VH-VL binders against Mediator of RNA polymerase II transcription subunit 18 (MED18). Designs and how they scored, part 7

Target 1, 219 residues: Mediator of RNA polymerase II transcription subunit 18 (MED18), of Arabidopsis thaliana (Mouse-ear cress) (q9sjz6)
Amino acid sequence: MSMECVVQGIIETQHVEALEILLQGLCGVQRERLRVHELCLRSGPNLGVVSSEVRLLCDLDQPEPTWTVKHVGGAMRGAGADQISVLVRNMIESKVSKNALRMFYALGYKLDHELLKVGFAFHFQRTAHISVSVSSVNKMPKVHAIDEAVPVTPGMQIVDVTAPATSENYSEVAAAVSSFCEFLAPLVHLSKPSISTGVVPTAAAAAASLMSDGGGTTL

## First folded at step 19 (VH-VL)

Design y1 (from x2 with heavy chain K59R)
Fold by OpenDDE, look of step 19:
Structure y1 (fold): chain C 219 residues (1-219), chain A 119 residues (1-119), chain B 112 residues (1-112)
Amino acid sequence: as target 1 above (219 residues)
Amino acid sequence: QVQLVQSGAEVKKPGASVKVSCKASGYTFKSYAMNWMRQAPGQGLEWMGWINANTGYPRYADKFQGRVTFTLDTSISTAYMELSRLRSDDTAVYYCARDDFWSDYFDYWGQGTLVTVSS
Amino acid sequence: DVVMTQSPLSLPVTLGQPASISCRSSQSLVYSDGNTYLHWYLQKPGQSPQLLIYEVSNRDSGVPDRFSGSGSGTDFTLKISRVEAEDVGVYYCMQSTEVPYTFGQGTKLEIK
């Protein structure tokens, strides 16, 4: 089964340059520009109670914007999460057509909220493929009004660390992610993006909570 | 087919230790946790703890802390439960059961191992 | 610890008649993810427990549709629409929302 390890944190904008320098040194690769329009969809009443989220992501830096669907499952619990500092969850992604949103609406999904993430990313390849993104989280005052996006949390940016894993190797990947995060600890505190951790929500989580109306809107 | 096969019945004296094995087959061993329960004669079920077959991390119920040890031999897909300083009230059928890390229900159980503690 | 309380503890039933078992938890079993991790097991005479219902209302594979689970928060119910001879045994509710996992006392279903 396809999974991912995830930790998340918040960094003040004034410290982002320092983090970039650090990441550049650690990863040994050039940063990639990040500009992603993210649609978070929730299951409608006809799909039952699903704890998973469907996200549609559009990379706006492509000559022709491409869409990716990301299915994010629930996080491991109990024995699966105990004594592990990284969140492990089911995750599947696939490239989709520009009509994907209409398809999901037809299936009964609703738009919960949308975000524009702007920043940069690094990729780190060792024992695991670790992706680090540093981005501002922006909301649109009007649906799909990307050009009018405004920061949800001015002065703050979200740091996401992710790595693909499987049901067999997730502990190794988690360990790799944890070790990697130790290098970033002086600049940013990274933790499981979970309410159960008692940690203050990240900018993205805060944005999601603020923007979510529980029911979503149909196109 | 998923199967959990436990070791045979044990008779022990008070103060002794017992080690019960649970051999798993029919699934990827490291993709699950193994939980241990016991059931005294004519009584209900009691959760003892778990061990993550991937990480090897155990969690013990407070009642058994310091007296029970969960271990793994992943090469043969086997989990072990060792209970030390046995007393008469440890007489029970001990069960291993599989847990998928998500919902933490036990979908497959071993056949049980009777441990009798008598002087 | 979460205390699970079942009622009744003994349930004599006539074949073909319905049965109902209640399980109450000392605190809400709703987890932070919004799910409720309450499960039901059946232990037939001389056998290991077997999963019947997981997460309140989901039947495990092979479990007949005469079994149903319901409830929320702290109050849960297992129902058997028409009791059959093979349904004899001890039924346990279990919570895995919080560690330690805890079981109800068990309900012994017998045929009158």
Scores: ipSAE 0.850, ipTM 0.929, lowest interface PAE 0.5, mean pLDDT 92
Fold by OpenDDE, fold request of step 20:
Structure y1 (fold): chain C 219 residues (1-219), chain A 119 residues (1-119), chain B 112 residues (1-112)
Amino acid sequence: as target 1 above (219 residues)
Amino acid sequence: QVQLVQSGAEVKKPGASVKVSCKASGYTFKSYAMNWMRQAPGQGLEWMGWINANTGYPRYADKFQGRVTFTLDTSISTAYMELSRLRSDDTAVYYCARDDFWSDYFDYWGQGTLVTVSS
Amino acid sequence: DVVMTQSPLSLPVTLGQPASISCRSSQSLVYSDGNTYLHWYLQKPGQSPQLLIYEVSNRDSGVPDRFSGSGSGTDFTLKISRVEAEDVGVYYCMQSTEVPYTFGQGTKLEIK
């Protein structure tokens, strides 16, 4: 099974430059620009109970926007999560056409909420392929109004650390992620995202929750 | 076909230790946790704890903490439960059962191992 | 620890008649992900327990449709629409929402 290890944190904007410098040093590569329109879809009433979340991501930092679909499953619990500081969940991603949204709508999915993430990313390749993104989370006042996006977390940015894993190697990947996060600890506290673990909501999770409830409150 | 095969019945004296094995087959061993339960004669089921077959991390119920040890031999897809300082009230059928890290229900069980503690 | 309380503890049933077992938890079994990790097992005489229902209402593979689970929060029910001879045994509810995992006392279903 395809999986991913995930931790998330929040960093104040004033410390982002320091984090960037640190990440540059750790990763030995230049940062990549990040501008992603993320659409979170939910299953309509006709689809029954679907446990997985569907996310459509449009990378806007390309000459031509590229689309990726992510099927995000539930997080491990119990023995799968105990004594592990990283969230492990099922995740499948694939590139899709620009018409993917239409397809999902046709299947009965509905838009739950959408976000614009703007920032940068680093990739760290050692024992695991670790991706680190530092981004502002923005909401659109109107559906798909990207140019009118406003910060959900003013003065704060979200730090996402992810690494692909499998059912066989997730412990090694999780350990690698955990070790990597120790280097970032002076600047940002990284932990399991709360929605899946019952922990304090991250800014992104909180934003998502508020938006799904029809709220547009700035965090 | 998924199977959990446990070691045979044991008779022990008070104060002794017993080690029960649970050999798994028919699935990817490291993709599941192995749980241990026991059932005293004529009584209900009691959860003892689990061991993650991937990480090797165990969790013990408080009642057994310091007296039970879960271990693995991943090369032969086998989990072990060792219970020390046995007493008469440890007489029970011991079960291993797997869970898939998400749902934490036990879809497959071993056949059980009777452990009798008697003077 | 979450205390699981089953009722009745003994359930004599006539063949072909329905049966119902209640399971109550001392606290809500709703996990942070919104799911409820309440499961039902059957232990037939002289056998290991077997999974019947997982997560309140999902039948395990091979479980006849005469079995159904329902409930929410702290109150759960296992129903058998038409009891058959093969349904004899002890039924257990179990929660895995919180560690330690805990079982009900068991309900012994017998044929009258």
Scores: ipSAE 0.874, ipTM 0.946, lowest interface PAE 0.4, mean pLDDT 93

Design y2 (from x2 with light chain S32E)
Fold by ESMFold2, fold request of step 20:
Structure y2 (fold): chain C 219 residues (1-219), chain A 119 residues (1-119), chain B 112 residues (1-112)
Amino acid sequence: as target 1 above (219 residues)
Amino acid sequence: QVQLVQSGAEVKKPGASVKVSCKASGYTFKSYAMNWMRQAPGQGLEWMGWINANTGYPKYADKFQGRVTFTLDTSISTAYMELSRLRSDDTAVYYCARDDFWSDYFDYWGQGTLVTVSS
Amino acid sequence: DVVMTQSPLSLPVTLGQPASISCRSSQSLVYEDGNTYLHWYLQKPGQSPQLLIYEVSNRDSGVPDRFSGSGSGTDFTLKISRVEAEDVGVYYCMQSTEVPYTFGQGTKLEIK
């Protein structure tokens, strides 16, 4: 039912301007500024047998901050993932009010971590609705101290490409994403992110994993 | 309601090929994979491989690589398994079973197709 | 290949009494996402297999609550709290953590 295709990569800050120019030409839409405060909430053992992860996203680039909730479920594996170069995962996203944080706390969720993502995005439609974002991922030294945020990976930015999919059409969406990603070479190599249990931020985990591949061959 | 209906029993000679069909109904065919298993008389179950109905990509257990082919006809929601160069130890009941893309368990099974390989 | 070993292979049981079936894998069935893809099936006489339990402990819809699954890592158990006549058949564990998917040898449950 509600799913998304995902690929990720990293790019050195010095190459971001070139990538932005390429994306402007390729996507044919206006660049959006991206400034998002991400709150990752995790249920405790008393909410059920299976731990769950919820992300609250506060878009700080609007005149009034807007909130969304994103529940990221499991990734396809086995036959579904075989010979597919993108990650396909369950995902539900909806707009919420600022009261959602209080509601999740009342339900027994706890703040696991928070991040600030700063950069830009393009949203365009070709066979699928594709979203591309290029952002720095920043952590706060104190809870909610956005003005004091410090980059997790200085000098590097994360490139995310996502597209919504259904269980009926996901291979076509995956193909569209893969074809799009080929146009971004040689500036950035985009690949299937690693599978997570939901205890580590996927963008930060992906950056750490990709940076362990050194300054060698892919970026 | 979900149903998998397989083709009828087959009797074949060694060296021949057999093609078993599995017609699906009651669900969106392209949203699942079809797995094939076999069970020799009085024996346990053996996984033969899958075909993803969304991508059309098959995967075969090593034991059957080169002898088995999985195909689909999505217009009639049907999966096929063809096994070539049959031997007497290929005598078994062959099952199709539906597989989700997430937890990879088999929630619905066909009724089975007996294939007998005999001189 | 992951080898799945069931015990016992034959399980005569008195109607109304509990039954327990063991399944052991040759390696951990915990996948990199932290989940364990161990499933149980029942093949009643003259029928195709049917799903009982998925992912160690989750009962499929319509399966009576007298069936329960437990275990972790390499050691798993299917329990029937009170055996009924309809429970007769061969029980199989199966792993789908790693390709190729593999089944245990089966446990034939009979009423004594």
Scores: ipSAE 0.750, ipTM 0.884, lowest interface PAE 0.9, mean pLDDT 88
Fold by ESMFold2, fold request of step 20:
Structure y2 (fold): chain C 219 residues (1-219), chain A 119 residues (1-119), chain B 112 residues (1-112)
Amino acid sequence: as target 1 above (219 residues)
Amino acid sequence: QVQLVQSGAEVKKPGASVKVSCKASGYTFKSYAMNWMRQAPGQGLEWMGWINANTGYPKYADKFQGRVTFTLDTSISTAYMELSRLRSDDTAVYYCARDDFWSDYFDYWGQGTLVTVSS
Amino acid sequence: DVVMTQSPLSLPVTLGQPASISCRSSQSLVYEDGNTYLHWYLQKPGQSPQLLIYEVSNRDSGVPDRFSGSGSGTDFTLKISRVEAEDVGVYYCMQSTEVPYTFGQGTKLEIK
């Protein structure tokens, strides 16, 4: 029953500072730095008939890097997803040792791709525990060469909003996420992942307004 | 342990309405959807729609749109199906069945409710 | 609507012999997530349907391993390796890949 509600959007890099100010005002907590090396691994047929995908996340914003394994499972469909504006999906996440990468390679997993995400996040509690991240997504020209990372989407950053849910409360969590996202609408449109949403047409005007007001919003 | 218990058989005249109940036990009611099917005598199964017990949102097969209403009483873990403007070809056994939100198969069914429509 | 066509509609079988039921859909049942939402139910005489197989080939808990499902795309098969008296009834395939959910016509299995 471990699952999450998810929405995503994109924002132009020039408007990220305004979004950070808005989020500081809305969330009431200090932002956290985000610098994560993400390794996406796929299993081959040697592990069975069905391939699987695993993400290993290395948090580089620590004196010693910490590792997390994340398995993203299926998305809710049918009656569960009907008239729900967020993606609801199974998700398993656990802290692991640095040896996890070697273990998955020994099990026959292969590197599909890797990314470096750099930006900031807010983690706060309202109706649900909501996490918001704003990050540039970067690729490495050479395997594991994070020092040489370049943006995948130059001039654009990804906004992710997630909240954990259970099968009993997911519609309430989804509503909390949707309600929160409406406050961000001047700067970013957030929707289910897998659909390009483009930039918000009014984002420049909204960013200018927030910057002139000293950058805070107490909505 | 999971059980769906439906209300008893009904005999109705054409033009009347019928309301069938489906009381659930042995599981978290809000974590599932309730589907409704019917089966005319000697015929196969026909899906009528669902109601999501988490959201309360129903969905109806087009054939029944405007004649059927699904409702819930979550305080007693009960789903209801009401079919209006009954016709003789609505004579059938009506089933409720539980559906998870992922694979959308029906793992538990009620015992069925015979609704007979005749003048 | 996705039309589900079963064959045969009537299946007399000798006890202990194998049985095979085909189910064909009018369009692919592969959903955008790569999964195939094709399920099999058994309705024993005088009873409600019961789940046998979900997502093509997965047996529900408590279903004997003499039942197996296979297939892909539009063509699916339910097999019983050794028919027992308790297997008598009407077998239905159902798709839940698309709304409305639709059933096959049913296959009545009975002992000769």
Scores: ipSAE 0.733, ipTM 0.878, lowest interface PAE 0.9, mean pLDDT 88
Fold by OpenDDE, look of step 19:
Structure y2 (fold): chain C 219 residues (1-219), chain A 119 residues (1-119), chain B 112 residues (1-112)
Amino acid sequence: as target 1 above (219 residues)
Amino acid sequence: QVQLVQSGAEVKKPGASVKVSCKASGYTFKSYAMNWMRQAPGQGLEWMGWINANTGYPKYADKFQGRVTFTLDTSISTAYMELSRLRSDDTAVYYCARDDFWSDYFDYWGQGTLVTVSS
Amino acid sequence: DVVMTQSPLSLPVTLGQPASISCRSSQSLVYEDGNTYLHWYLQKPGQSPQLLIYEVSNRDSGVPDRFSGSGSGTDFTLKISRVEAEDVGVYYCMQSTEVPYTFGQGTKLEIK
């Protein structure tokens, strides 16, 4: 079964350059530009209560933007999560056509929120394939108005660390991610996101939750 | 087919230790947790704890802390439960049961191992 | 610890008649993910427990449709629409929302 390990944190914009330098040194590769339009969909009433989220992601840096569907399942609990500092969840992704959104609407899904992530990413390949993204989260004043996107959290950026895993190796991958995060600890605190489905009313609410001390629903 | 096969019945004296095995087959052992329960004669079920077959991390119910030990032999897909300093009230059928890490229900159970503690 | 309370503890039923078992928890079983991890097991005489219902209302594979689970928060119910001879045994509710996992006392279903 396809899974991913995830940790997340926030960093002040003024420290992003330092983080970039650090990541460059750790990963030994050049950063990749990140500009992703993300649609978060929720199940409609006809699909029942599903503890999962469907995300449609469009890489806007491609000559011909392509869409990817990402199904994010629930997080491990109990014995699966105990003493593990990284979130482990089911995840499946696949490239889809530009008509994917219409398909999902036809299936009864609804748009929960959309956001534009802008920043950069690094990939680190050792024991696990670790992806690190540093991005500003932007909201659109109007649906799909990408060019009018405005920052949800000015002065702050989100740091996402992810690594693909399976039901058999997730502990090893989690350990690798945890170890990797120790190197970033001086600049950014990375922690296990909420074990919720990640569905939030708005991108602003999601961002606010990430910045609040009381926890809450994460992206 | 998923099967959990436990070791045979045990008779022990007070103060002794007992080690029960649970051999799993028909599924990927490391993809699940093994939980242990017991049932005293004519009584209900009591959760003792779990061990993650992937990480090897155990969790014990407070009642059994310091007296129970969960271990694994992943090479033979076997989980073990060792209970020490046995008392008469430890007389029970002990069960292992599979847990999928998500919903934490027990979809498959061992046949049970009767442990009798008597002087 | 979450205390699970079942009622009744003894349930004599006539074949073909419906049966209902209540399970009450001392606190809400809704987890932070919004799910409720309340499960039902049946232990037939001389056998190991077997899963009947998981997460309040989902029947496990092979479980007849005469079994149904319902409830929310702290109150849950297992129903058997038409009791059959093979349904004899002790029924347990269990919560796995919070550690330690805890079982109800059990409800012994017998045929009159």
Scores: ipSAE 0.849, ipTM 0.927, lowest interface PAE 0.5, mean pLDDT 92
Fold by OpenDDE, fold request of step 20:
Structure y2 (fold): chain C 219 residues (1-219), chain A 119 residues (1-119), chain B 112 residues (1-112)
Amino acid sequence: as target 1 above (219 residues)
Amino acid sequence: QVQLVQSGAEVKKPGASVKVSCKASGYTFKSYAMNWMRQAPGQGLEWMGWINANTGYPKYADKFQGRVTFTLDTSISTAYMELSRLRSDDTAVYYCARDDFWSDYFDYWGQGTLVTVSS
Amino acid sequence: DVVMTQSPLSLPVTLGQPASISCRSSQSLVYEDGNTYLHWYLQKPGQSPQLLIYEVSNRDSGVPDRFSGSGSGTDFTLKISRVEAEDVGVYYCMQSTEVPYTFGQGTKLEIK
């Protein structure tokens, strides 16, 4: 099964430059610009055994915008999550056409919410393929009104650390992610994301949780 | 086809130890946790704990903490349960069962291993 | 620990008649993800337990449609629409929402 390891964090905007420098040194790769319109869809009828979320991501930073569908499943529990500081969840992604949204609507999916993420990312290969993104999370006051997007967490940015894994190697991948996150700890408040109400938390929700009740387990 | 095959019946004296094996086949061993339950004669089921076949991390029910040890031999897709300082009330059928890390239900069970503790 | 209480403990049923087993938990079995990890098992005489229903209402593979599960929060029910001879055994509810996992006492279904 396809999965991913995930750690999320928040950082004050004033420290983002320092983080970028740190990441440049740690990752040894060039920074990539990040501008993603993310649409989170929910199925009307719950046909899944495990709660899942479908996300359509439009990369707006490419000469020609590209669309990706990401199916995010539930997080491991019990023995799967015990003594692991990284969230491990089912995840499948694939490139799709720009008409994917219409397709999902035709299948009965509904738009739950949408976000605009703006920032940068690093993608590097070590023991695992790790992606680190630092972005402001913005909401649109009107559907698809990207140009009118406003910050969900003013003065803060979201840090996402992800790595693909399988059911066979997720412990090694998780260890790699955890080890990497130790370097970020001085600048980033990192946590194991928590799931609420059967829905995989969005970056915005995660940020809100971290800022308010301290949702998730601090690394 | 998924199968969990346990070792044969054991007869032990009080104070001794018993080690029960559970050999898994028909699926990716490291993708699941192995749980252990027991059932005393004429009684219900009791959860003893689990071991994650991927991480190797065990968790024991408080009742058995300090007396039970879960181990793995991943090379042969086998889980082991060792119970020490056996007492007469440890007489039971012991079961292994897998769970998939998400729903934590036991979809496949071993055939059970009778452990009799008698003087 | 979450205490699981089944009722009744003994269930004599006439062939072809419906049966119902209740399972109550001492606390809500709704997990943080919104799911409820309540499961039902059947242990036929001389056999290992087998999964019947997982997560309240989902039948495991091969389980006849005469079996159904329902409930929410702390109250759950297993129903058999038409009891057959092969349904004889002890039924257990189990929660895996919270560690330690705990079973009900078991309900012994027998044919009158």
Scores: ipSAE 0.861, ipTM 0.941, lowest interface PAE 0.5, mean pLDDT 93

